# Designs tried in a protein design chat: VH-VL binders against Oxysterol-binding protein-related protein 5 (OSBPL5). Part 3

Target 1, 118 residues: Oxysterol-binding protein-related protein 5 (OSBPL5), of Homo sapiens (Human) (q9h0x9r126to243)
Amino acid sequence: VVIMADSLKIRGTLKSWTKLWCVLKPGVLLIYKTPKVGQWVGTVLLHCCELIERPSKKDGFCFKLFHPLDQSVWAVKGPKGESVGSITQPLPSSYLIFRAASESDGRCWLDALELALR

## First folded at step 4 (VH-VL)

Design s17 (from t08 with heavy chain H98G R99D; framework fv_tislelizumab)
Fold by ESMFold2-Fast, scan of step 4:
Structure s17 (fold): chain C 118 residues (1-118), chain A 119 residues (1-119), chain B 107 residues (1-107)
Amino acid sequence: as target 1 above (118 residues)
Amino acid sequence: QVQLQESGPGLVKPSETLSLTCTVSGGSISSYYVHWIRQPPGKGLEWIGVIYYSGRTNYNPSLKSRVTISKDTSKNQVSLKLSSVTAADTAVYYCARGDYGSKYYFDYWGQGTTVTVSS
Amino acid sequence: DIVMTQSPDSLAVSLGERATINCKSSQSVSNYVAWYQQKPGQPPKLLINWASTRESGVPDRFSGSGYGTDFTLTISSLQAEDVAVYYCQQYYSTPLTFGQGTKLEIK
């Protein structure tokens, strides 16, 4: 059951934003390079995550998924047993910062993530 | 094919609570964002609010203190309650769908239900 | 709140001629604009989403354009059934807001 699927900008350790395709299902957030090619980047395990809004005048509507004990949020393997995919910029292991394209998109994502975290 | 249909009392007295129901067929309300929009006679469209997948809501700040949107998944219905009504609340009330791909624009609308606030 | 302002309030165009309706937002809404057609006694009908994407089943004579703060709905060759009130809507930020409407009539 897909709860939501859309592009989000995700901030890497170098502070630059990368637009990635995010597919939200109960308990997991699957990240791909593109919707059509479906190159898997990583899977976030939501059961270990907390969600918080990150207000920013500079970056717009942002939110953060993070492990409260600074442990990895990532699954070891992809949904078809894939090893972690390549990305243009490295992503942190214990958190992800997302930037929504609009405030209304961001509020949709917060609601969907809250449902998936349950 | 998704269909939405509003129902309600037609006439409500000032200071009372307006209660409307939107019945959805051809799809599950669990898969849609359902919005309420109203249109006073001879005027334009005003967004009231939305209920999301989880049951969370977001309301127009101008109406937030008076409005409640809820859903009953077993009946495939979304309800709107608007308290402390006045003549200014006289309007045609629509429910409308936003799917995850359509989000906050409305590809399917109910036919509307007319509400008159009068003594 | 983002204010959507349409121009003109009313427009009379001859059959077969081009009709142009403008919509301006008080701040940038990117391409998060939809256009609706409303005939008397009916709910609004979605024509255009994402500023320029025509909804399935909408005739090719309808087109949308714009980005940021200025948006346009064009009907390339007006037909009798196009007589209606047209609304633009932004969905960039809540509360969602509509323009005041443009009434399109035959000259």
Scores: ipSAE 0.160, ipTM 0.745, lowest interface PAE 5.3, mean pLDDT 87

Design s18 (from t08 with heavy chain Y104W; framework fv_tislelizumab)
Fold by ESMFold2-Fast, scan of step 4:
Structure s18 (fold): chain C 118 residues (1-118), chain A 119 residues (1-119), chain B 107 residues (1-107)
Amino acid sequence: as target 1 above (118 residues)
Amino acid sequence: QVQLQESGPGLVKPSETLSLTCTVSGGSISSYYVHWIRQPPGKGLEWIGVIYYSGRTNYNPSLKSRVTISKDTSKNQVSLKLSSVTAADTAVYYCARHRYGSKWYFDYWGQGTTVTVSS
Amino acid sequence: DIVMTQSPDSLAVSLGERATINCKSSQSVSNYVAWYQQKPGQPPKLLINWASTRESGVPDRFSGSGYGTDFTLTISSLQAEDVAVYYCQQYYSTPLTFGQGTKLEIK
């Protein structure tokens, strides 16, 4: 069941934003470079994550997914056992910050993520 | 392929609660965010609110105290209730949807159902 | 709330001539604007989304442009079937809001 799919700008410990294609399913957030096949970047395991809204006038509607015990939010392997490519390997990170393109987009993502985190 | 159909009483008395139903065919309401939009005679369009996939709702602040949107997934139906109606609530009521939650422009509309508030 | 204001309220254009309808938002809405055509007795029909992207099946005489606060719908060569009321809508922020409508008539 795909709950939601759309582009989001994502950042971790580095300050730069990267626009990525995010597919939300119950318990997991799958991240791809583009909506096209063969572009998998990483998978966020939602069962151990918490969600915080981070609104910003400069950056628009933002939210944060983070591991409360400061552990990596990333799955080690992809959904079909894919190994992460070196050029697209997710940085070890206990959190990710997301930026939606609009307030309406952000409201939808918060609703969908809250559902997926249950 | 996807079709939305509004239904409900054509005439409602002032101070009563207006109840409308939107029936979706060709797809499950579990896969759509469904909106209600109304149009008074000879006037423009007013967004009433939306029900999300999760069942959460978001309402136009101008109507928030009087409006309730709910869904029955087993019947593939979305309902609108508007309390304490007045003549100003006379309008054609539409349900509409979009393919993904964040794309809130409406590529699918019901035919609309006319509601007259009169004594 | 974001207010969408259309101009003019009505216009009459000769067949084959260009029709231009403007829409202004009270705040920046980026390119989150859609345009609808509504004929009597019918629900609105989506013409344009993302300010300038034509919906599938919409004739290429319809075009949209704009970004931020100022948006335009253009019909390059008016046909008889284009007589309708046209509405702009922002979907950047809730509540979703529509312009008041522009009635397009044949001169």
Scores: ipSAE 0.095, ipTM 0.716, lowest interface PAE 5.3, mean pLDDT 85

Design s19 (from t08 with heavy chain Y33W; framework fv_tislelizumab)
Fold by ESMFold2-Fast, scan of step 4:
Structure s19 (fold): chain C 118 residues (1-118), chain A 119 residues (1-119), chain B 107 residues (1-107)
Amino acid sequence: as target 1 above (118 residues)
Amino acid sequence: QVQLQESGPGLVKPSETLSLTCTVSGGSISSYWVHWIRQPPGKGLEWIGVIYYSGRTNYNPSLKSRVTISKDTSKNQVSLKLSSVTAADTAVYYCARHRYGSKYYFDYWGQGTTVTVSS
Amino acid sequence: DIVMTQSPDSLAVSLGERATINCKSSQSVSNYVAWYQQKPGQPPKLLINWASTRESGVPDRFSGSGYGTDFTLTISSLQAEDVAVYYCQQYYSTPLTFGQGTKLEIK
């Protein structure tokens, strides 16, 4: 059951934004390079995470998923049994910062994530 | 077919609180984000606010201090409360929805309920 | 807040002729624009979303175009049932805002 699916810009470890395809299901956020025949980037385990708005007049509508104890948010295996070490995108381990395409898109994502985190 | 129906008192006195309900039939309120929009006589449309699937709300800043939107899933209803009303709040009030995961355009509207603020 | 301004305020067009309604936003809204038709005593009805995507069941004489700040709704061959007030709406940023409306009449 997919709750929401759309492109989001995610901030990498070198602090640049990368547009990735995000699929939200109950309890997990799946991240892919593209929606068509996407390569799996990672799966975020939502039970480990807290969600916060990250206001920025400079960067637009942003929000953050993070582990409150700075531990990894990532699942060990992907949906096809891929190992985390096969990921080519340099993303942080204990948090993710997202940038939405519009303010209304960002608010939709906040609502969907709050539902999935319950 | 999913339908939206607004209801509430047609006449409200100045300084009182306006209370309206939107009843959803043919589908669960849990499947929709519900917005309130109003239209004063002979004027255009003004967005009041939204209640999301999660129960989170977002309000028009011009009305934020006076508006509360809430939902009761067991009754399949969304409620709008607007405090300290004046003649400027006289309008037809609509509830409108979009499906969860779609953007903020309105594929379905209630028929509207007329509210007049006067003594 | 993003201000949506329509032109003209009212328009009279003969049956079978083309009607054109314009909508300008005070800042870029990408393609996050919807168009509605409202007849007396009725709620607005969605015609177009994503600036140019026609809603299911809407006649193909209705079309939308535009990107950024300038948007247009076109009715290629006006029918009697098209007499209504038309509104544009941006959904790029909250608060959601509508144009002031354009009243379309038959000449």
Scores: ipSAE 0.333, ipTM 0.771, lowest interface PAE 3.4, mean pLDDT 86

Design s22 (from t08 with heavy chain Y52W; framework fv_tislelizumab)
Fold by ESMFold2-Fast, scan of step 4:
Structure s22 (fold): chain C 118 residues (1-118), chain A 119 residues (1-119), chain B 107 residues (1-107)
Amino acid sequence: as target 1 above (118 residues)
Amino acid sequence: QVQLQESGPGLVKPSETLSLTCTVSGGSISSYYVHWIRQPPGKGLEWIGVIWYSGRTNYNPSLKSRVTISKDTSKNQVSLKLSSVTAADTAVYYCARHRYGSKYYFDYWGQGTTVTVSS
Amino acid sequence: DIVMTQSPDSLAVSLGERATINCKSSQSVSNYVAWYQQKPGQPPKLLINWASTRESGVPDRFSGSGYGTDFTLTISSLQAEDVAVYYCQQYYSTPLTFGQGTKLEIK
């Protein structure tokens, strides 16, 4: 069942923000380039992640998903058997920083992620 | 069909604490976010606050020092407490929900319960 | 806080004619606007979300439009059952805020 689906800006390895389509289900966060056709970017395995708010005056409402032992948060294969190396954009392996479109969106995402992490 | 029903004392004295309950039927409060909204006589709507699945709350800053929202999932109930009431707190109080995975607009509302603050 | 201002405060329209209600936000709220209908003695009823998406069961004569700071609710052909107070609401930022309401009456 889909808990939440919306666009989020995600910080890449070059410290730039990329707008991506995120679909949250129990235990996983699926990331795509666009909401319609969709090109799979990656799947975050939530069981290995911790969630923390990242307040910022210049970036607005931000939060972070990360592995507490700096291990990879990514699934090896996509939902249709895609290899992470074939279509995935360069993103950090052990954490992701997200920027919500609005404060209320960010708070809703935090609650949804807490539910999905349980 | 999801239904929400508010209940409470109707009359509250100034300086006392107002306590209201919202009972949800036809669905679990664990499947919904529950908000409290009030409407003074002849006036518009004012958002009071929300409680999420995790029990985390967010309150209107104008009321934050006086408001507590809590839930009892075993009874499918959400409660609102508003302390130190004055005549300005006289209003119809509604509970309303939005679904998980949707935004903060309200697809179902309770009937409302009238609260009068008077001595 | 984001302030939502509706205009007019009151509007009288003849049956079958078009009714237009405006809502302005004090800062950009993107398309995060909902519209509600409230009849005397009843709770508000959701009509429109995402500025322009009609809720299931809401008649086609109701439409919403707008983006940023200026939003409009239109009833293309007013019917007797449409007499009510209409409210806009932003859900872009907390606290959630509503317009002051527009009372729609039959002329």
Scores: ipSAE 0.031, ipTM 0.681, lowest interface PAE 6.6, mean pLDDT 85

Design s23 (from t08 with heavy chain R99G, light chain T94R; framework fv_tislelizumab)
Fold by ESMFold2-Fast, scan of step 4:
Structure s23 (fold): chain C 118 residues (1-118), chain A 119 residues (1-119), chain B 107 residues (1-107)
Amino acid sequence: as target 1 above (118 residues)
Amino acid sequence: QVQLQESGPGLVKPSETLSLTCTVSGGSISSYYVHWIRQPPGKGLEWIGVIYYSGRTNYNPSLKSRVTISKDTSKNQVSLKLSSVTAADTAVYYCARHGYGSKYYFDYWGQGTTVTVSS
Amino acid sequence: DIVMTQSPDSLAVSLGERATINCKSSQSVSNYVAWYQQKPGQPPKLLINWASTRESGVPDRFSGSGYGTDFTLTISSLQAEDVAVYYCQQYYSRPLTFGQGTKLEIK
């Protein structure tokens, strides 16, 4: 069952933002290039992650998922055995910084993620 | 070592608001999720709610209309208020915390404070 | 809400013998189960998390197992200090819920 699905901007290792389609299910966050084609980018294993609000006057409403011991947050394969997709820039291995379209959207994501984190 | 200590009035009259405080030492509440859990005499454990490091809260739906959890970071204290109390709210009240992250099992508990609702 | 049901409600076991306590969830909770020990006048003490991971300082006679809906706490050789009430807890979904408790006594 899907808890929440929407576009989020995710910050790459080179500090630019990439808009990706994020699908939240219990225990996992699935990241895809687009909602229509569904090309899988990666799966974040939420049980190893912590969530922190990261307010920024410059960047707007941001939040961070991260591994407290700086270990990888990523699953090896997709839910149907998919291989990782290609994106314009690499995503970090031990954390993800998200930027919501608005504070309202960001608050909804924080609520949903706090529910999914276990 | 982190320690949690509850304090409260002990006795509360029916229909009044119960107010409890959890004082944290050995660490800052800004870095923890703090939970309230209660245990009526001779019965099991009931989760009341949590306050996140951000100040956001989540409550057990069975108590949501009556419960408020808040914190004062400068005093390292978390407070629980439960309105319109009845005899069914008689219990030992615990505050508890877990370490970082989404794992909501409790490795640190306060000693508990007894609350009796009686006229 | 996820309901956690323990069995038996009470159990008497002889010193040195194995004690087994069961916990069943009303829906799958994966391995998001913790076990607590509570002695009279004390707060609960965490024994096991992630269904089977023993908390630091907990004796190795305590073990947990299970996945999905059926979970077990085992004490391989009962000691006198193990007399307590034991609770399971799921943390898969809010609200967090506990089993009703199993009272463990010496036979």
Scores: ipSAE 0.007, ipTM 0.563, lowest interface PAE 11.3, mean pLDDT 84

Design s24 (from t08 with light chain T94Y; framework fv_tislelizumab)
Fold by ESMFold2-Fast, scan of step 4:
Structure s24 (fold): chain C 118 residues (1-118), chain A 119 residues (1-119), chain B 107 residues (1-107)
Amino acid sequence: as target 1 above (118 residues)
Amino acid sequence: QVQLQESGPGLVKPSETLSLTCTVSGGSISSYYVHWIRQPPGKGLEWIGVIYYSGRTNYNPSLKSRVTISKDTSKNQVSLKLSSVTAADTAVYYCARHRYGSKYYFDYWGQGTTVTVSS
Amino acid sequence: DIVMTQSPDSLAVSLGERATINCKSSQSVSNYVAWYQQKPGQPPKLLINWASTRESGVPDRFSGSGYGTDFTLTISSLQAEDVAVYYCQQYYSYPLTFGQGTKLEIK
């Protein structure tokens, strides 16, 4: 069951933003390069994550998923046994910072993520 | 079809707390973000607040100190409480829903309930 | 707060003619704008979402356009049942805000 699916900008290790397609299901966040002909980037295991709002006047509505002990948030393999996908910019291993298209979108994402984390 | 219906007292005295209920039928309130919007006589629409899937809330800053929105999933109801009412709170009160994604808009509204604040 | 300002406050249009209602936001709201129709004694009815996407069941004569700060609702050929007050709404940022309304009447 899909709780939410939409594009989000995710901060890479070089602090630039990459627009990726995110699909939220209970317990997992699936990340793809595109929505139509998806190329899997990674799967975030929500049971090991904490969620925090990261307000920013410069970057707009942001939030963070992170492992409290700085361990990897990523699944070892994809939902169909794929190896970790490639993207133009590398993503951090123990956290992800997201930028929503609007405050309203961001607050909906926070609510959906809290539901999925339960 | 999903239906929303507001109910509550039509007359409230100044300084008291207004309590309204929105009853949802044809769907679960756990599947929607439910908002309260009001409309004073002859005036436009004012957003009051929202309650999300998880039970989190967000309120209009102009009303935040006086407003509480809650839900009871067992009764499929969303409640609005507005404290310390004055004549300026006289309005038709609506509950409305929205869904996330490309459907982030009020696609279903209740019929509205008229509240008059008078001594 | 984002302020939504509609123009005109009221307009009278002859049957079969085009009606145009404008909505301006005090800051960019991207395409996060909805339009509603409200008839006396009724709740508002959603017409348009995402600035230009017509809600299912809404007649083709209604169309929306705009991006950023300037938005327009157009009724290409006014019918008698279109007499109502029309509201724009931004859902980009909280608090959600509506325009003051435009009253549409037959000439």
Scores: ipSAE 0.143, ipTM 0.736, lowest interface PAE 5.0, mean pLDDT 86

Design s25 (from t08 with light chain T94W; framework fv_tislelizumab)
Fold by ESMFold2-Fast, scan of step 4:
Structure s25 (fold): chain C 118 residues (1-118), chain A 119 residues (1-119), chain B 107 residues (1-107)
Amino acid sequence: as target 1 above (118 residues)
Amino acid sequence: QVQLQESGPGLVKPSETLSLTCTVSGGSISSYYVHWIRQPPGKGLEWIGVIYYSGRTNYNPSLKSRVTISKDTSKNQVSLKLSSVTAADTAVYYCARHRYGSKYYFDYWGQGTTVTVSS
Amino acid sequence: DIVMTQSPDSLAVSLGERATINCKSSQSVSNYVAWYQQKPGQPPKLLINWASTRESGVPDRFSGSGYGTDFTLTISSLQAEDVAVYYCQQYYSWPLTFGQGTKLEIK
């Protein structure tokens, strides 16, 4: 069951933002390069994550998914055995920072993620 | 077809708590974000707050200390409570929805219920 | 809070003529603007979302345009049933805010 699907900007290790397609299901967040062809980037395992708002006047509405003990949030391998972060930019292992297109989009994502984390 | 219907007392005394109910039919409130919006006589629309499918709420900062929105999924109802009312709270109160995964514009509205704050 | 300001407050247009209603936001709201029609005794009815996307069932004579801070609702050929108050709404930032309304009447 897909809870939510939309684009989000995700922070890389070089602190650049990349627009990626995010699909939220119970317990997992699937990240793809585009919605149409579905090139897989990574899968976040939500059972180990905590969610926090990161309000910013400069960057707009942001939030963070992270492992409280600084361990990996990622599923080990993708469907074809690929490693996370191999496509566009290196992604951190123990957290992800997201930027929503608007405050209302961000609040909708926070609600959906809280449901998925149950 | 989704329908929303507000109900509650038409008259509330100053300093009391206003309690309104929005009943949803033709769909589950678990699939929608339900908002409360009010309109004072002869004036424009003011957003009050929202309850998400998860039960999380967000309120207009101007009303946040006085407002509570809750839901009862088994009855398909959303409730609004507004404490310490004054004459300025006299308005038509609407509930409105947008579907989960939609943005915060309102495709379905209740018919509205009139609330007068007077002694 | 983002303030939405509509102009004019009221507008009288002859049947079959073009009606134009403007909405200005105090800060950029991208294209996160909706337009509503409200007739006396009725709730608002959604006409346009995403600044320019017409809601299903809304007549082709209604169109929306704009981006950033300046938005316009146009009725290309006014019909008698179009007499109403029109409201713009931003859904970019919290709290959600509406314009003060424009009353449209027939000349």
Scores: ipSAE 0.206, ipTM 0.748, lowest interface PAE 4.8, mean pLDDT 86

Design s26 (from t08 with light chain L96Y; framework fv_tislelizumab)
Fold by ESMFold2-Fast, scan of step 4:
Structure s26 (fold): chain C 118 residues (1-118), chain A 119 residues (1-119), chain B 107 residues (1-107)
Amino acid sequence: as target 1 above (118 residues)
Amino acid sequence: QVQLQESGPGLVKPSETLSLTCTVSGGSISSYYVHWIRQPPGKGLEWIGVIYYSGRTNYNPSLKSRVTISKDTSKNQVSLKLSSVTAADTAVYYCARHRYGSKYYFDYWGQGTTVTVSS
Amino acid sequence: DIVMTQSPDSLAVSLGERATINCKSSQSVSNYVAWYQQKPGQPPKLLINWASTRESGVPDRFSGSGYGTDFTLTISSLQAEDVAVYYCQQYYSTPYTFGQGTKLEIK
């Protein structure tokens, strides 16, 4: 069952923001380039992640998903058996920093992620 | 289909704690966020706070030190407690919902319960 | 806090004529604005969300527009049942805030 689906800006390895389509299900966060099927970027395994609000002087409402032991947050295979390295964006391996479109969006995402992490 | 209904004491003495309950029928409180909004007689609407599905809360800063919102999923109820009440807390209190996503507009409201703060 | 200011405070319009209610925010709220209708003794009823998206079951004579700081609710042809107080609300940032309300009456 889909808990939440919406666009979020995600910080890349070069510290630029990219708007991506995020689909949250129990235990996983699926990331796509657009809402259309077949534009998969990666799948985050939530069982290994912690969630924290990330204050930002300049960027508005931000939050972070991260592996507390600094290991990969990514699933090895995609929904169609793709490897992460073949079809993913240049995103960090052990964490993701998200920027919400508004504070309201950010608080909804924090709540949905906390539910999915349980 | 989905209905929200507020209930409470009606009359509360100054300095006491106001306790209100919002009972949901026709759906589970697990499917949406629940807000409390109030309206003093003849005045506009003031947002009090919200409880999210996870049990996390967010409160209006003007009321934060006095407000607690909680939920009991087994009873399908959301509760509001407001401490140290004064005459300024006299209002109709509403509970309202919104669904998951990037929205805080309120698609369904309870009928409201009147609270008068008087000695 | 973001302050929402409506104009006018009250408005009298003849049946079948256009009614226009304005709402201004003290800072940009993008399109995160909803409009509510409230009749005496009743809770507010959602009419418009996302500044311009009509809620299901709301008559098409109601329309919303705007972005940033300036928003408008329009009733293209006033009906007797439309007599109410109308509120705008921003849901861009907490605390969520409402305008002071516009009372709509029939001339």
Scores: ipSAE 0.296, ipTM 0.766, lowest interface PAE 3.7, mean pLDDT 86

Design s27 (from t08 with heavy chain R99S, light chain L96R; framework fv_tislelizumab)
Fold by ESMFold2-Fast, scan of step 4:
Structure s27 (fold): chain C 118 residues (1-118), chain A 119 residues (1-119), chain B 107 residues (1-107)
Amino acid sequence: as target 1 above (118 residues)
Amino acid sequence: QVQLQESGPGLVKPSETLSLTCTVSGGSISSYYVHWIRQPPGKGLEWIGVIYYSGRTNYNPSLKSRVTISKDTSKNQVSLKLSSVTAADTAVYYCARHSYGSKYYFDYWGQGTTVTVSS
Amino acid sequence: DIVMTQSPDSLAVSLGERATINCKSSQSVSNYVAWYQQKPGQPPKLLINWASTRESGVPDRFSGSGYGTDFTLTISSLQAEDVAVYYCQQYYSTPRTFGQGTKLEIK
């Protein structure tokens, strides 16, 4: 069921990048601090989201997941029933900006996300 | 056991469209990103393009105006069309895969099919 | 496009001796480099990925190293079956590009 799993840098509310472990399944993107069990950060509900490539001024490859009506993209509970209060990273509520390590990684992520969104 | 096999005409006339097929057996093309790579006689390797799981494509800019890659999941086939061919397109053409998501290098290749562009 | 340049173009090494092939990228590709072996009449065979990770089934005499712009493929003790052309490839950016190849021969 896992479509793709890899590290991505995600833009925080303080505008710094944080490297997080992202696991893509049909309809959801699960975000963890590390691949280790119990490191859950949040779950993005893909049915709420649109996907767009973003220009980057530096090396790498950027893309954005966002709610078209600026509402929350986050699930209320984690995969083990964790509440929203267990999310420790200061990430935006209605969008996420990602940076892949390479253009090839980024294009694979765009493809996988388009598949998971449908 | 996954196998990739290229097929198509060995001889194509200048200005015509080259059409090649890569047939996948032992696995579904839905599980792989399939690339086309060519090698002119006595020369190195040139990447042509890729078709992704979703059907999205990405092409070498040097060939983009002439190349189309498509797939038919019911036949488990990936096709390459290259229009307006010249003698410079004479090469061995390979299809190659990488696994979905985690591999971005070519872990398995077909045997290659030789294409000669000549009148 | 990222240009991959190999050196030398050809190399002759005695059986049992160390062979070293270099690959330089025109800009940083991190560790997104693979190495392939190609024998006459055959497709390329993947040897190394992620600059230094040996592919399953590849003999341990093959090793890769490097990061950024400078990469090396080493064969620690050349065997007769290692006669081939070797290619480096970057997969950091599209288009995927290959080096021009290094022909390895026995002295």
Scores: ipSAE 0.126, ipTM 0.740, lowest interface PAE 4.9, mean pLDDT 86

